# Designs tried in a protein design chat: VH-VL binders against ADP-ribosylation factor GTPase-activating protein AGD1 (AGD1). Part 30

Target 1, 225 residues: ADP-ribosylation factor GTPase-activating protein AGD1 (AGD1), of Arabidopsis thaliana (Mouse-ear cress) (q9fit8r1to225)
Amino acid sequence: MHFAKLDDSPMFRQQMQSMEESAELLRLRCLRFYKGCRKYTEGLGEGYDADIGFVNALESFGGGHNDPVCVAFGGPVMTKFTIALREIGTYKEVLRSQVEHMLSDRLLQFVNGDVHEVKEARKRFDKATITYDQAREKYLSLRKSTRLDVAATIEEDLHSARTTFEQARFHLVSALSNAESKKRFEFLEAVSGTMDAHLRFFKQGYELLHQMEPFINQVLAYAHQ
Key: E = the ipSAE of ESMFold2; O = the ipSAE of OpenDDE; V2 = 0.75 times the mean of E and O plus 0.25 times the DockQ between their complexes.

## First folded at step 11 (VH-VL; framework fv_recaticimab)

Design r93 (from r87 with heavy chain D104E; at its last look DockQ between E and O 0.01; V2 from the best seeds 0.00; counts 0 for: pae E 4.2 > 2, placed apart)
Fold by ESMFold2, look of step 11:
Structure r93 (fold): chain C 225 residues (1-225), chain A 122 residues (1-122), chain B 112 residues (1-112)
Amino acid sequence: as target 1 above (225 residues)
Amino acid sequence: QVQLVQSGAEVKKPGASVKVSCKASGYKFTDYYMHWVRQAPGQGLEWMGYINPKSGGTNYHQNFKDRVTMTRDTSISTAYMELSRLRSDDTAVYYCARVPWYYESSGWFDPWGQGTTVTVSS
Amino acid sequence: DIVMSQSPSSLSASVGDRVTITCKSSQSVLYSYNNKNYLAWYQQKPGKSPKLLIYWASTRESGVPDRFSGSGSGTDFTLTISSLQPEDFATYYCQQYYNYWTFGQGTKLEIK
């Protein structure tokens, strides 16, 4: 985002207002997206818990090493299956954590942090603007007949008000630039990283199950007798 | 009393340059933006640009940006406008004018200088 | 650029007449945050520099006679001289200072 000129003007202030409106619209969309991300990561966590429960039930159904049911399910081969299923569950927990870190946390920081900073910077800017305008009105009305101590106070107040105004203006520009940077660059990167996390999850799961194929064939051959 | 006093009339040939001065008095020179406006004979007013006398920063209208240079000397509270590569249609009265709103480029003009007639003729 | 269009370009009137000059901008010069119209009116007599009459569209500069008034908002503005005096024969300009500085073409007011 580029301001045409950083001089204070009605056009500059209109540009800032437009950026603030854009940031608020994005905040609302980020909040909805964040709620979707939380629901998704909660589902992954519940899915992990269900995976562990499934594996535990499968282990219990198979019984001990010397149990006749254990022999019917291929004994040590079934142990390899349950170990593999637990590892896939671990991949799911890693995915849940990555989505939360890469996307959910960034969305929440934008909603509660970055936009909040914009709103606070706007309030400080508006207050400083009012004070500065009042000081400029007093300075405009000065006459050469004005008492020296009164004129000196008006000039001191004017310089102080200008310093505060420029500081507040810079802070607001900085807050808006930060929010715009997240809009343009960081959210695209976060979504892309989330997709990459899904790619890695499914690739790891596929490769693990592919390695289990000989053991699957062993159990199927035993069951077909 | 706030005053802007400009340099005297100039007669120039096409292709030459002119530098008009504007001496400010009665106020703190660096606190207010200075603008330049010209008026061709029998014509309206045309904004040329401004200078921030504190920083020396300038902003020129697109019609003049490649030919105009605005400067100032804060030690003598004087602004300058130099227009180069003069043409016959640059014949005009050139005014300096102050924005009376403290340290604000955007505003009305008060006061104006008395004007400097620049005549460009062969 | 914000284009300023004045009407009429010229008019003749008698002392005591009510005179109205209009000025239209190609876009609004009303700034929403301070609710001010960034519009000024100037009077220019032959051989003289322009003199400020009105700023913020309707605020009369000190020393300007009460017969001069400004009105309007947004894009449409009016300068009114309620009872024309001999010293009011001049050219009048509107000017916006919302985004850069542009002037109307001028309105020349002559005695009938």
Scores: ipSAE 0.257, ipTM 0.629, lowest interface PAE 4.2, mean pLDDT 87
Fold by OpenDDE, look of step 11:
Structure r93 (fold): chain C 225 residues (1-225), chain A 122 residues (1-122), chain B 112 residues (1-112)
Amino acid sequence: as target 1 above (225 residues)
Amino acid sequence: QVQLVQSGAEVKKPGASVKVSCKASGYKFTDYYMHWVRQAPGQGLEWMGYINPKSGGTNYHQNFKDRVTMTRDTSISTAYMELSRLRSDDTAVYYCARVPWYYESSGWFDPWGQGTTVTVSS
Amino acid sequence: DIVMSQSPSSLSASVGDRVTITCKSSQSVLYSYNNKNYLAWYQQKPGKSPKLLIYWASTRESGVPDRFSGSGSGTDFTLTISSLQPEDFATYYCQQYYNYWTFGQGTKLEIK
């Protein structure tokens, strides 16, 4: 959405309001999504801990280096497996960090930064509007009999109020435009980046374990004898 | 030819940190793990840990886990080993060494860097 | 950690001699599935980096003279130099890579 005209008109005001409503709706969605993202990243963290716990348990199960169980599990292959799992765990941690940085933080920034700026700009605009209206009314009440010094003061006040009003309007428009821009580009980047992060996570894990596929098959064959 | 070229000798004070670099050439840097091994004067070889240049994943020996950081820059095929809180007994030659990581290959070291002498003295 | 123990720590020999260095591991480094011993031997000369000689306990690295041979299985390994040459005076290390990586303390081979 873009402003066709920047003059202060009923149509302009309506468009601004529409954009503000859209921004508010998006804010609410962002908050909900943020909550989900936080839960997800927490889960990833817990998963990481669980993964390490599993690896430790597996190593413990294998016993000491002289334990027949370790030998039975393939000796160095078991060690490689546990090392691989530890590394995969680190991939999970990376994924967690990426989701947090690329998605969660950006959602929060949109809510607490961009949308917040819109709201503050609106407040300023509303205040400026009132002041401007009052100044205008005073100016329109001037008569030919009004003292020159008084008239001059009222005119100056009107000018000042108008300036402030226009500045406030500009800032609100800018804030809305910024929020709209973020909606179109920043979130797309965040989501796509998150997708890529997941892809990389699984790809790296697969590649690492794929090296063990022949061994896994061999062990399975042996176990099924 | 496959080569590992390490950074020059370092002299550090106790409590300081040292960062040694290892530049790889002659092979695909990300296809092999980079290990670090040190050797104190007149002593044997001690494994410190390794980094997977592809993923950045690391595994450190327990003796160094809290003091060592291994990193890499894939754009220049260079691995780094940083050791912090240096002590006099950290005086040693530090080697980087390439290790294949395959199911059957648990990793002999070949080749080795030329070594970097790190001297820790007050 | 698997402890690697070399014997002797040092020895003196003459050119042409047959030299034997032993390495014992605290646990077996034989992988039962592929029947390979996860053991390597290195040579290190003063002021130089270690050089790989043998891997899988008995496989000689490319470029290594045939006078070098590795043998053994399980926990007991031997590096043999059939006829010592002047360039062979160095320190030799065994290394296991069965479970992580550990080295023997080294054997210094000196000129008699």
Scores: ipSAE 0.027, ipTM 0.620, lowest interface PAE 3.5, mean pLDDT 90
ESMFold2 (binder alone), look of step 11: mean pLDDT 94; pTM 0.950

## First folded at step 12 (VH-VL; framework fv_recaticimab)

Design r94 (from r87 with heavy chain N59Y; at its last look DockQ between E and O 0.02; V2 from the best seeds 0.00; counts 0 for: pae E 19.8 > 2, placed apart)
Fold by OpenDDE, look of step 12:
Structure r94 (fold): chain C 225 residues (1-225), chain A 122 residues (1-122), chain B 112 residues (1-112)
Amino acid sequence: as target 1 above (225 residues)
Amino acid sequence: QVQLVQSGAEVKKPGASVKVSCKASGYKFTDYYMHWVRQAPGQGLEWMGYINPKSGGTYYHQNFKDRVTMTRDTSISTAYMELSRLRSDDTAVYYCARVPWYYDSSGWFDPWGQGTTVTVSS
Amino acid sequence: DIVMSQSPSSLSASVGDRVTITCKSSQSVLYSYNNKNYLAWYQQKPGKSPKLLIYWASTRESGVPDRFSGSGSGTDFTLTISSLQPEDFATYYCQQYYNYWTFGQGTKLEIK
């Protein structure tokens, strides 16, 4: 939503309120999503550790120095498999890092930066509104019999209060507009990037293991004889 | 012609790091693994590890796991090997070597780079 | 780790001689599924990088002279130079790639 005019009409106030509500709802969603992302990235990390543990166990199973078990279980096939698994582990780490950077960090930036700015701008605007109202009331209470110097001071105060009010309003609108803009573009990029990261992860892993498929099939066939 | 060209000789002090480069030409850089092997003066050949230039995945020999970092820049078909916390016994010629990756072969080394002499002295 | 042991560590020979270098692996490098020996031979001259001579124990690399031949299976392998040429004086290494990568200690071939 673009504010074409910064008029203090009832419609304008309603629009601003609507945008603030939207921003707050989005904040809540971002926080919830962030928690999910964090859990996911933690799981990826744990998964990586488990994967490495498995590979180590498998290598150990193949035997140490001059262990005939290594030959019995396919020799170079086993070695290739363990190497492949380690490399796939690195893909997982890359995925974790990408999710953290593309989603988690951006979500936090939105919550702690953009939405926070909206809230701070609102506070300033509310304060400025009160001050402006007070100054306005004083001005409206002026009488023809009021001393000129007093009237002048009240007018000056009103002018100052009005300026501050207008500035605060501008900042609030700007902050809201910025938050709305990010909703449309920032999150789309983040989500789409995350999708691509996942695709890459599975593609790389698949390609690596697929190369071994004929050998795996041979070993399987042999084992069933 | 397939060729691996390595960076020039290095002289380092103990505790320092060295980074050797290996530029590949004459083949598709990402289709082959890049291994690193070193040779101390008058000694045999010691395998250090490898990098998959396509994915950036690495595997290091246990003896080097905590000190070696292998990287690549695919845009210029160049592999890098960095060895940190250098000791006198790290004095050696360091080689990069191309290795094929197939399901039935972990590969032999062909070709080799010309080697990079790294001297670690106080 | 598979240990590769070469014999002899050094030998002297004359041009025209038949030379034999042996390499033993601590375990078999023959893969039963494809019946291939995961063994390579390299030549290294002083100040130069190793050069691939033989792979799969007996297959000569392109450009390698016919006088070079590899034989053997399982744990025992041999590199033979049928008629030694002046350019053949160098150090030779066997290498297994059956389980990771390890090299023999090398055999230095010197002029008698």
Scores: ipSAE 0.019, ipTM 0.477, lowest interface PAE 7.2, mean pLDDT 88
Fold by ESMFold2, look of step 12:
Structure r94 (fold): chain C 225 residues (1-225), chain A 122 residues (1-122), chain B 112 residues (1-112)
Amino acid sequence: as target 1 above (225 residues)
Amino acid sequence: QVQLVQSGAEVKKPGASVKVSCKASGYKFTDYYMHWVRQAPGQGLEWMGYINPKSGGTYYHQNFKDRVTMTRDTSISTAYMELSRLRSDDTAVYYCARVPWYYDSSGWFDPWGQGTTVTVSS
Amino acid sequence: DIVMSQSPSSLSASVGDRVTITCKSSQSVLYSYNNKNYLAWYQQKPGKSPKLLIYWASTRESGVPDRFSGSGSGTDFTLTISSLQPEDFATYYCQQYYNYWTFGQGTKLEIK
C-alpha cells in the first residue's frame, strides 16, 4: 500500500481510515497469536523440567550391581545414553528461547508499540482538525466591516491552525506507513525463522541420537541373550 | 554499536594453556550464541565450537574437544576460550564471533572480535 | 561434517575485472520449505577480522556494494564481483550454517 496523492481529500482520508482499521484488526490477530505462543513456550519450559526428571529416574534405575536389570543399564553404556538425553534437553531450552524472542516478543512489540502510536497520532489529528475547523469558520465569518486588528488575529489563528493540522496529518500518515511496512515483512520473517528453529532443534536431536545407534544395538543384543 | 573486544596477544611455551576473553557490549549477552574460530598464519578459518551464554551449554569441534574449554561470566558479559596442552601448530589468531539472529543457534557470524594472536614457541 | 571446497585457492585480477569464486558443499545446504540456502560469504583484509558480505547465499548485507553478488543452490555456489575496485583485494571465504559451521579454505584475490 502506498499513498498515490498526499493532498488532503475525502479519498485520502478514507484511505487513512481503511489503513487504521486494517492495523487494528491485525493487532487483535497478533494478540491472539501471542497468547498461543506464550502457552507454547510455557509448555516447552515445563517439558525441559520433565525431561531432566526422566533422565534422573533412568539414571537411578541403572544402579545396583546385583540385579539383572542393573547389569544391563549400569556402567559406561547407559551413561552415554543419559548424557545424550541431558544435552537434548538443552536443545529444547534453546528452542523455547528462540520461539519466545523471534515470535512472541515481536508480536507483543507490534501490539503495544506500533498500533498504539497510530492511535495516539489519530487523537492528535482529530484535535488539530477541530481547531482548524473552528479557525476556518471564524475566517469565513469575516465581513468587510470587521476591525482590521480582529481580522488580522483571525487570519493569524487560521494560519497557525492550518500548520498544526498539516503537521498532525503527516505524522499520522507516517505512523500508518510504518505499521503497514512492518506487517508486510516482519511477521513473515519471524514465522519463517520460528519454523527454521524447529527444524534445527530436531536435526540436532536426531544427529545426537543417531550417533548412539551402535550403543542402542549393543544394549538390545544384551537384552536378547 | 555491537562490539566484541578480545584480550591481548599471548606468547606461550608448548604444554602450557591460554585463556582468551571476549567482552560483549551493545546487546544482551545471554540472547546470542558465542562462537570461536581460529586462523593459523597464512591459513583459512577453522571453527572451534560455541557456548550458549544463557544455559552454559557448549559444543566443541572434534579436533579440539579434548583440549578446549569454553565458559562465560554473564555478570560482565564476557566469554572465555581456554586451550590446553599447546603445541606449535596452535599458533594462530583466535576470534570470537556472534550469531546475529536473536536467540538462534543457526546462523552466520556478525560481528567478529578483533582477534587475539597466540604464539606457541620455545 | 559438511565439507566446503572453494575454487580457486588464489587468483590475480585488475581493477575493473569481473571475478568469480566458487564454493561446493559435500551435502545440500538448501532447506526446501523456506527455499533458503544456509550459506554465507565473508571478506577478510590482511590483519583484520572477517566481514560478512552475503547470507542466505544471495542476500547482500547492509552496506555491501551492489558489485558483490551471490548465486547458486543446494551444493554449488558462486560469489561474483562484477567490477573490481581497489578495496576488494582480500581473501574470501564461504561458510555453511546448515549443520554446524564449516568454512571453505579461502580464495585470495590479489592485484595483477
Scores: ipSAE 0.000, ipTM 0.386, lowest interface PAE 19.8, mean pLDDT 83
ESMFold2 (binder alone), look of step 12: mean pLDDT 94; pTM 0.950

Design r95 (from r87 with light chain S62E; at its last look DockQ between E and O 0.01; V2 from the best seeds 0.00; counts 0 for: pae E 24.1 > 2, placed apart)
Fold by ESMFold2, look of step 12:
Structure r95 (fold): chain C 225 residues (1-225), chain A 122 residues (1-122), chain B 112 residues (1-112)
Amino acid sequence: as target 1 above (225 residues)
Amino acid sequence: QVQLVQSGAEVKKPGASVKVSCKASGYKFTDYYMHWVRQAPGQGLEWMGYINPKSGGTNYHQNFKDRVTMTRDTSISTAYMELSRLRSDDTAVYYCARVPWYYDSSGWFDPWGQGTTVTVSS
Amino acid sequence: DIVMSQSPSSLSASVGDRVTITCKSSQSVLYSYNNKNYLAWYQQKPGKSPKLLIYWASTREEGVPDRFSGSGSGTDFTLTISSLQPEDFATYYCQQYYNYWTFGQGTKLEIK
């Protein structure tokens, strides 16, 4: 008679349950964050549309306007302004795309991929637990009067069920560990990269307008005459 | 399979209007900008404008801005381009075309619709 | 508008030839921040819609034969067909998407 070893513990199972609850809470937070990111990137896209409309209006206004200060600088002021504003608009579209790929896509992948795998591993573990419990009860209920061939079959079923249970248990632990590891690494990288994308966006916009600053000041000075 | 299917050929008199439809399938219609491009017989390609199918916001080329209206119906994933006060030089094939980047008007076009021939004759 | 100029306007060639089509923009379409050229190439057969060949000046669209290649930067761009096939009979257009959308006037490729 070979008895199954009871090598998991109530403390270990409580730890797994706690990790699963933490993963589900994080999934809900990631979903909220993803929806916020998606709304933000859609707003950037609509902002680009508005930028184009503004630049088109400025071009039309400039085509009908004669300003002696603009002529004194040897060319149409509105052309310089519209070129700069269009380029700033392209920086906005780049930022939108970077936020989408760097953060939004990763958040959704965590929710639909990594947490989904935890749930599937839990289902397999629960099924294997039921099978193992049933096989253990049959083995423990064997009588001395039980035929030898029946007892051997029940013992083999117990061994097989225990092996499947241990495999499912390790797979669940692995899925939980993977989700925890990806949480710590992926989100730090994604959030940091998103902040860097914003820094580059504002630097590009500032540098472009800063290079135009002497021209802007000269035009404003002539407007005061 | 991403696909754009346009309405059939039309013959119009000068001064009339035409409304061309473009039905999208195989992707989420509101996530991608839709552009309109025309091609006169034996001529090159001319960009007309775009619509943001989520907001309905539009941007038109200067040559068309006082005659063109672009709209969409998100419930049937369909974009529309209406050109009014038609002239004989508006005779062309009209295409819808998608920018394949998520919510980005700035890009190349893929796919294109099959084209809608509009003939303006008296 | 950024004006796109193609040359030649038409070209006759034999199957197996190497064909080169050029496209010049009136201003740079290179965005220095991401180091990408905002240029695409399309193929259009008679009675058909344009078909995307190349984007970012040199990136081949999936499913496009590797005999098609794009090169160039800034204002000067080239589409090359390394070994012309009978099915390559078409008109080719370049297009910039840096600032608005403008197309070259087209290059008609004829088989001798």
Scores: ipSAE 0.000, ipTM 0.401, lowest interface PAE 24.1, mean pLDDT 83
Fold by OpenDDE, look of step 12:
Structure r95 (fold): chain C 225 residues (1-225), chain A 122 residues (1-122), chain B 112 residues (1-112)
Amino acid sequence: as target 1 above (225 residues)
Amino acid sequence: QVQLVQSGAEVKKPGASVKVSCKASGYKFTDYYMHWVRQAPGQGLEWMGYINPKSGGTNYHQNFKDRVTMTRDTSISTAYMELSRLRSDDTAVYYCARVPWYYDSSGWFDPWGQGTTVTVSS
Amino acid sequence: DIVMSQSPSSLSASVGDRVTITCKSSQSVLYSYNNKNYLAWYQQKPGKSPKLLIYWASTREEGVPDRFSGSGSGTDFTLTISSLQPEDFATYYCQQYYNYWTFGQGTKLEIK
């Protein structure tokens, strides 16, 4: 929603409230998604460790390049495979890092930054509203018999309170607009970037293993003789 | 004692622009919003927009957003409304009106200027 | 936009008559925060500027005769002239200022 006007109409206030509610709902969704992302990145890390464990076990089984037994059952191909798996592990770590940076961190920034600013701005606005209302009531209570100096002071106070109120309102609207902007653009970028990161991961892994395909077929053929 | 005095009647051709002035007196000019409302002959009242004399901020009705410009000169407590690309259906009496913000930033119109008749004819 | 609908569009009455004009808004103009109706009534005589009569739906402007009264809440509002005087023949407009500013089409009160 674009606030074209800083109008303190009831409708305007309702719009602000609606936007705040939307921001809060989004905050909750972000938190939930963040938890999922965290679990995912942890799993990637654990997966990486498991992968390395597997590679080590396989290398141990191969006994080295000069082991006749290893050569007999495709030692050179296994070595290529373990090298490839280690490389794929590095891709997995990159993916983990990308998800953390492109998605998880942004989610947290939205929650702890943008939405937080909205909440703080709301508090300031509420406080300013009370002060302004009080000053306004005092001004409206002035009588014709009221001393001119007193009336002048009350009017000045009202002016000051109004200024503060307007500033607070501006900040709240700005914070809301910022949050809305993030909703539309930042998250889309984050999600799309994450998708791209996954595509890259699988593409790189596939290409690497695909280079081994002839060797795998050769070994398989030999084993079935 | 609070008064809004507008400029005199205007006759314009289609496609021309008109600028109406509204001079305020009897109150602090920058403390109140100045609104503009028009009334076609025999028709109702149509809100055009407002200006905050203090900041110069404006808000226009969508129907006029691309054709209306509201300005002010605080040194002489005068608001201006310029309407461009005039059409025959812009023939109307144009009013300036003050909104008393002491009650609410969104308020009623009081007082009104005497009105400025703008006639658009070929 | 909030649409304001007045009824009737025109009315003929005699001096001394009780006159009632109604105004309906397309949505409520009652603000829950302050429990005020953001509605005003104006009187306009031929060749003259509108004059504020009522604001907050029921509060008379200073100098407005007691015979003028505003009532209603939410979407339905009424302007009542208890005893019509010769100077009351004019066009009356309701206005909402809840969301921007919109006017009713007006009610022309003519002498019978």
Scores: ipSAE 0.114, ipTM 0.630, lowest interface PAE 2.5, mean pLDDT 89
ESMFold2 (binder alone), look of step 12: mean pLDDT 94; pTM 0.950

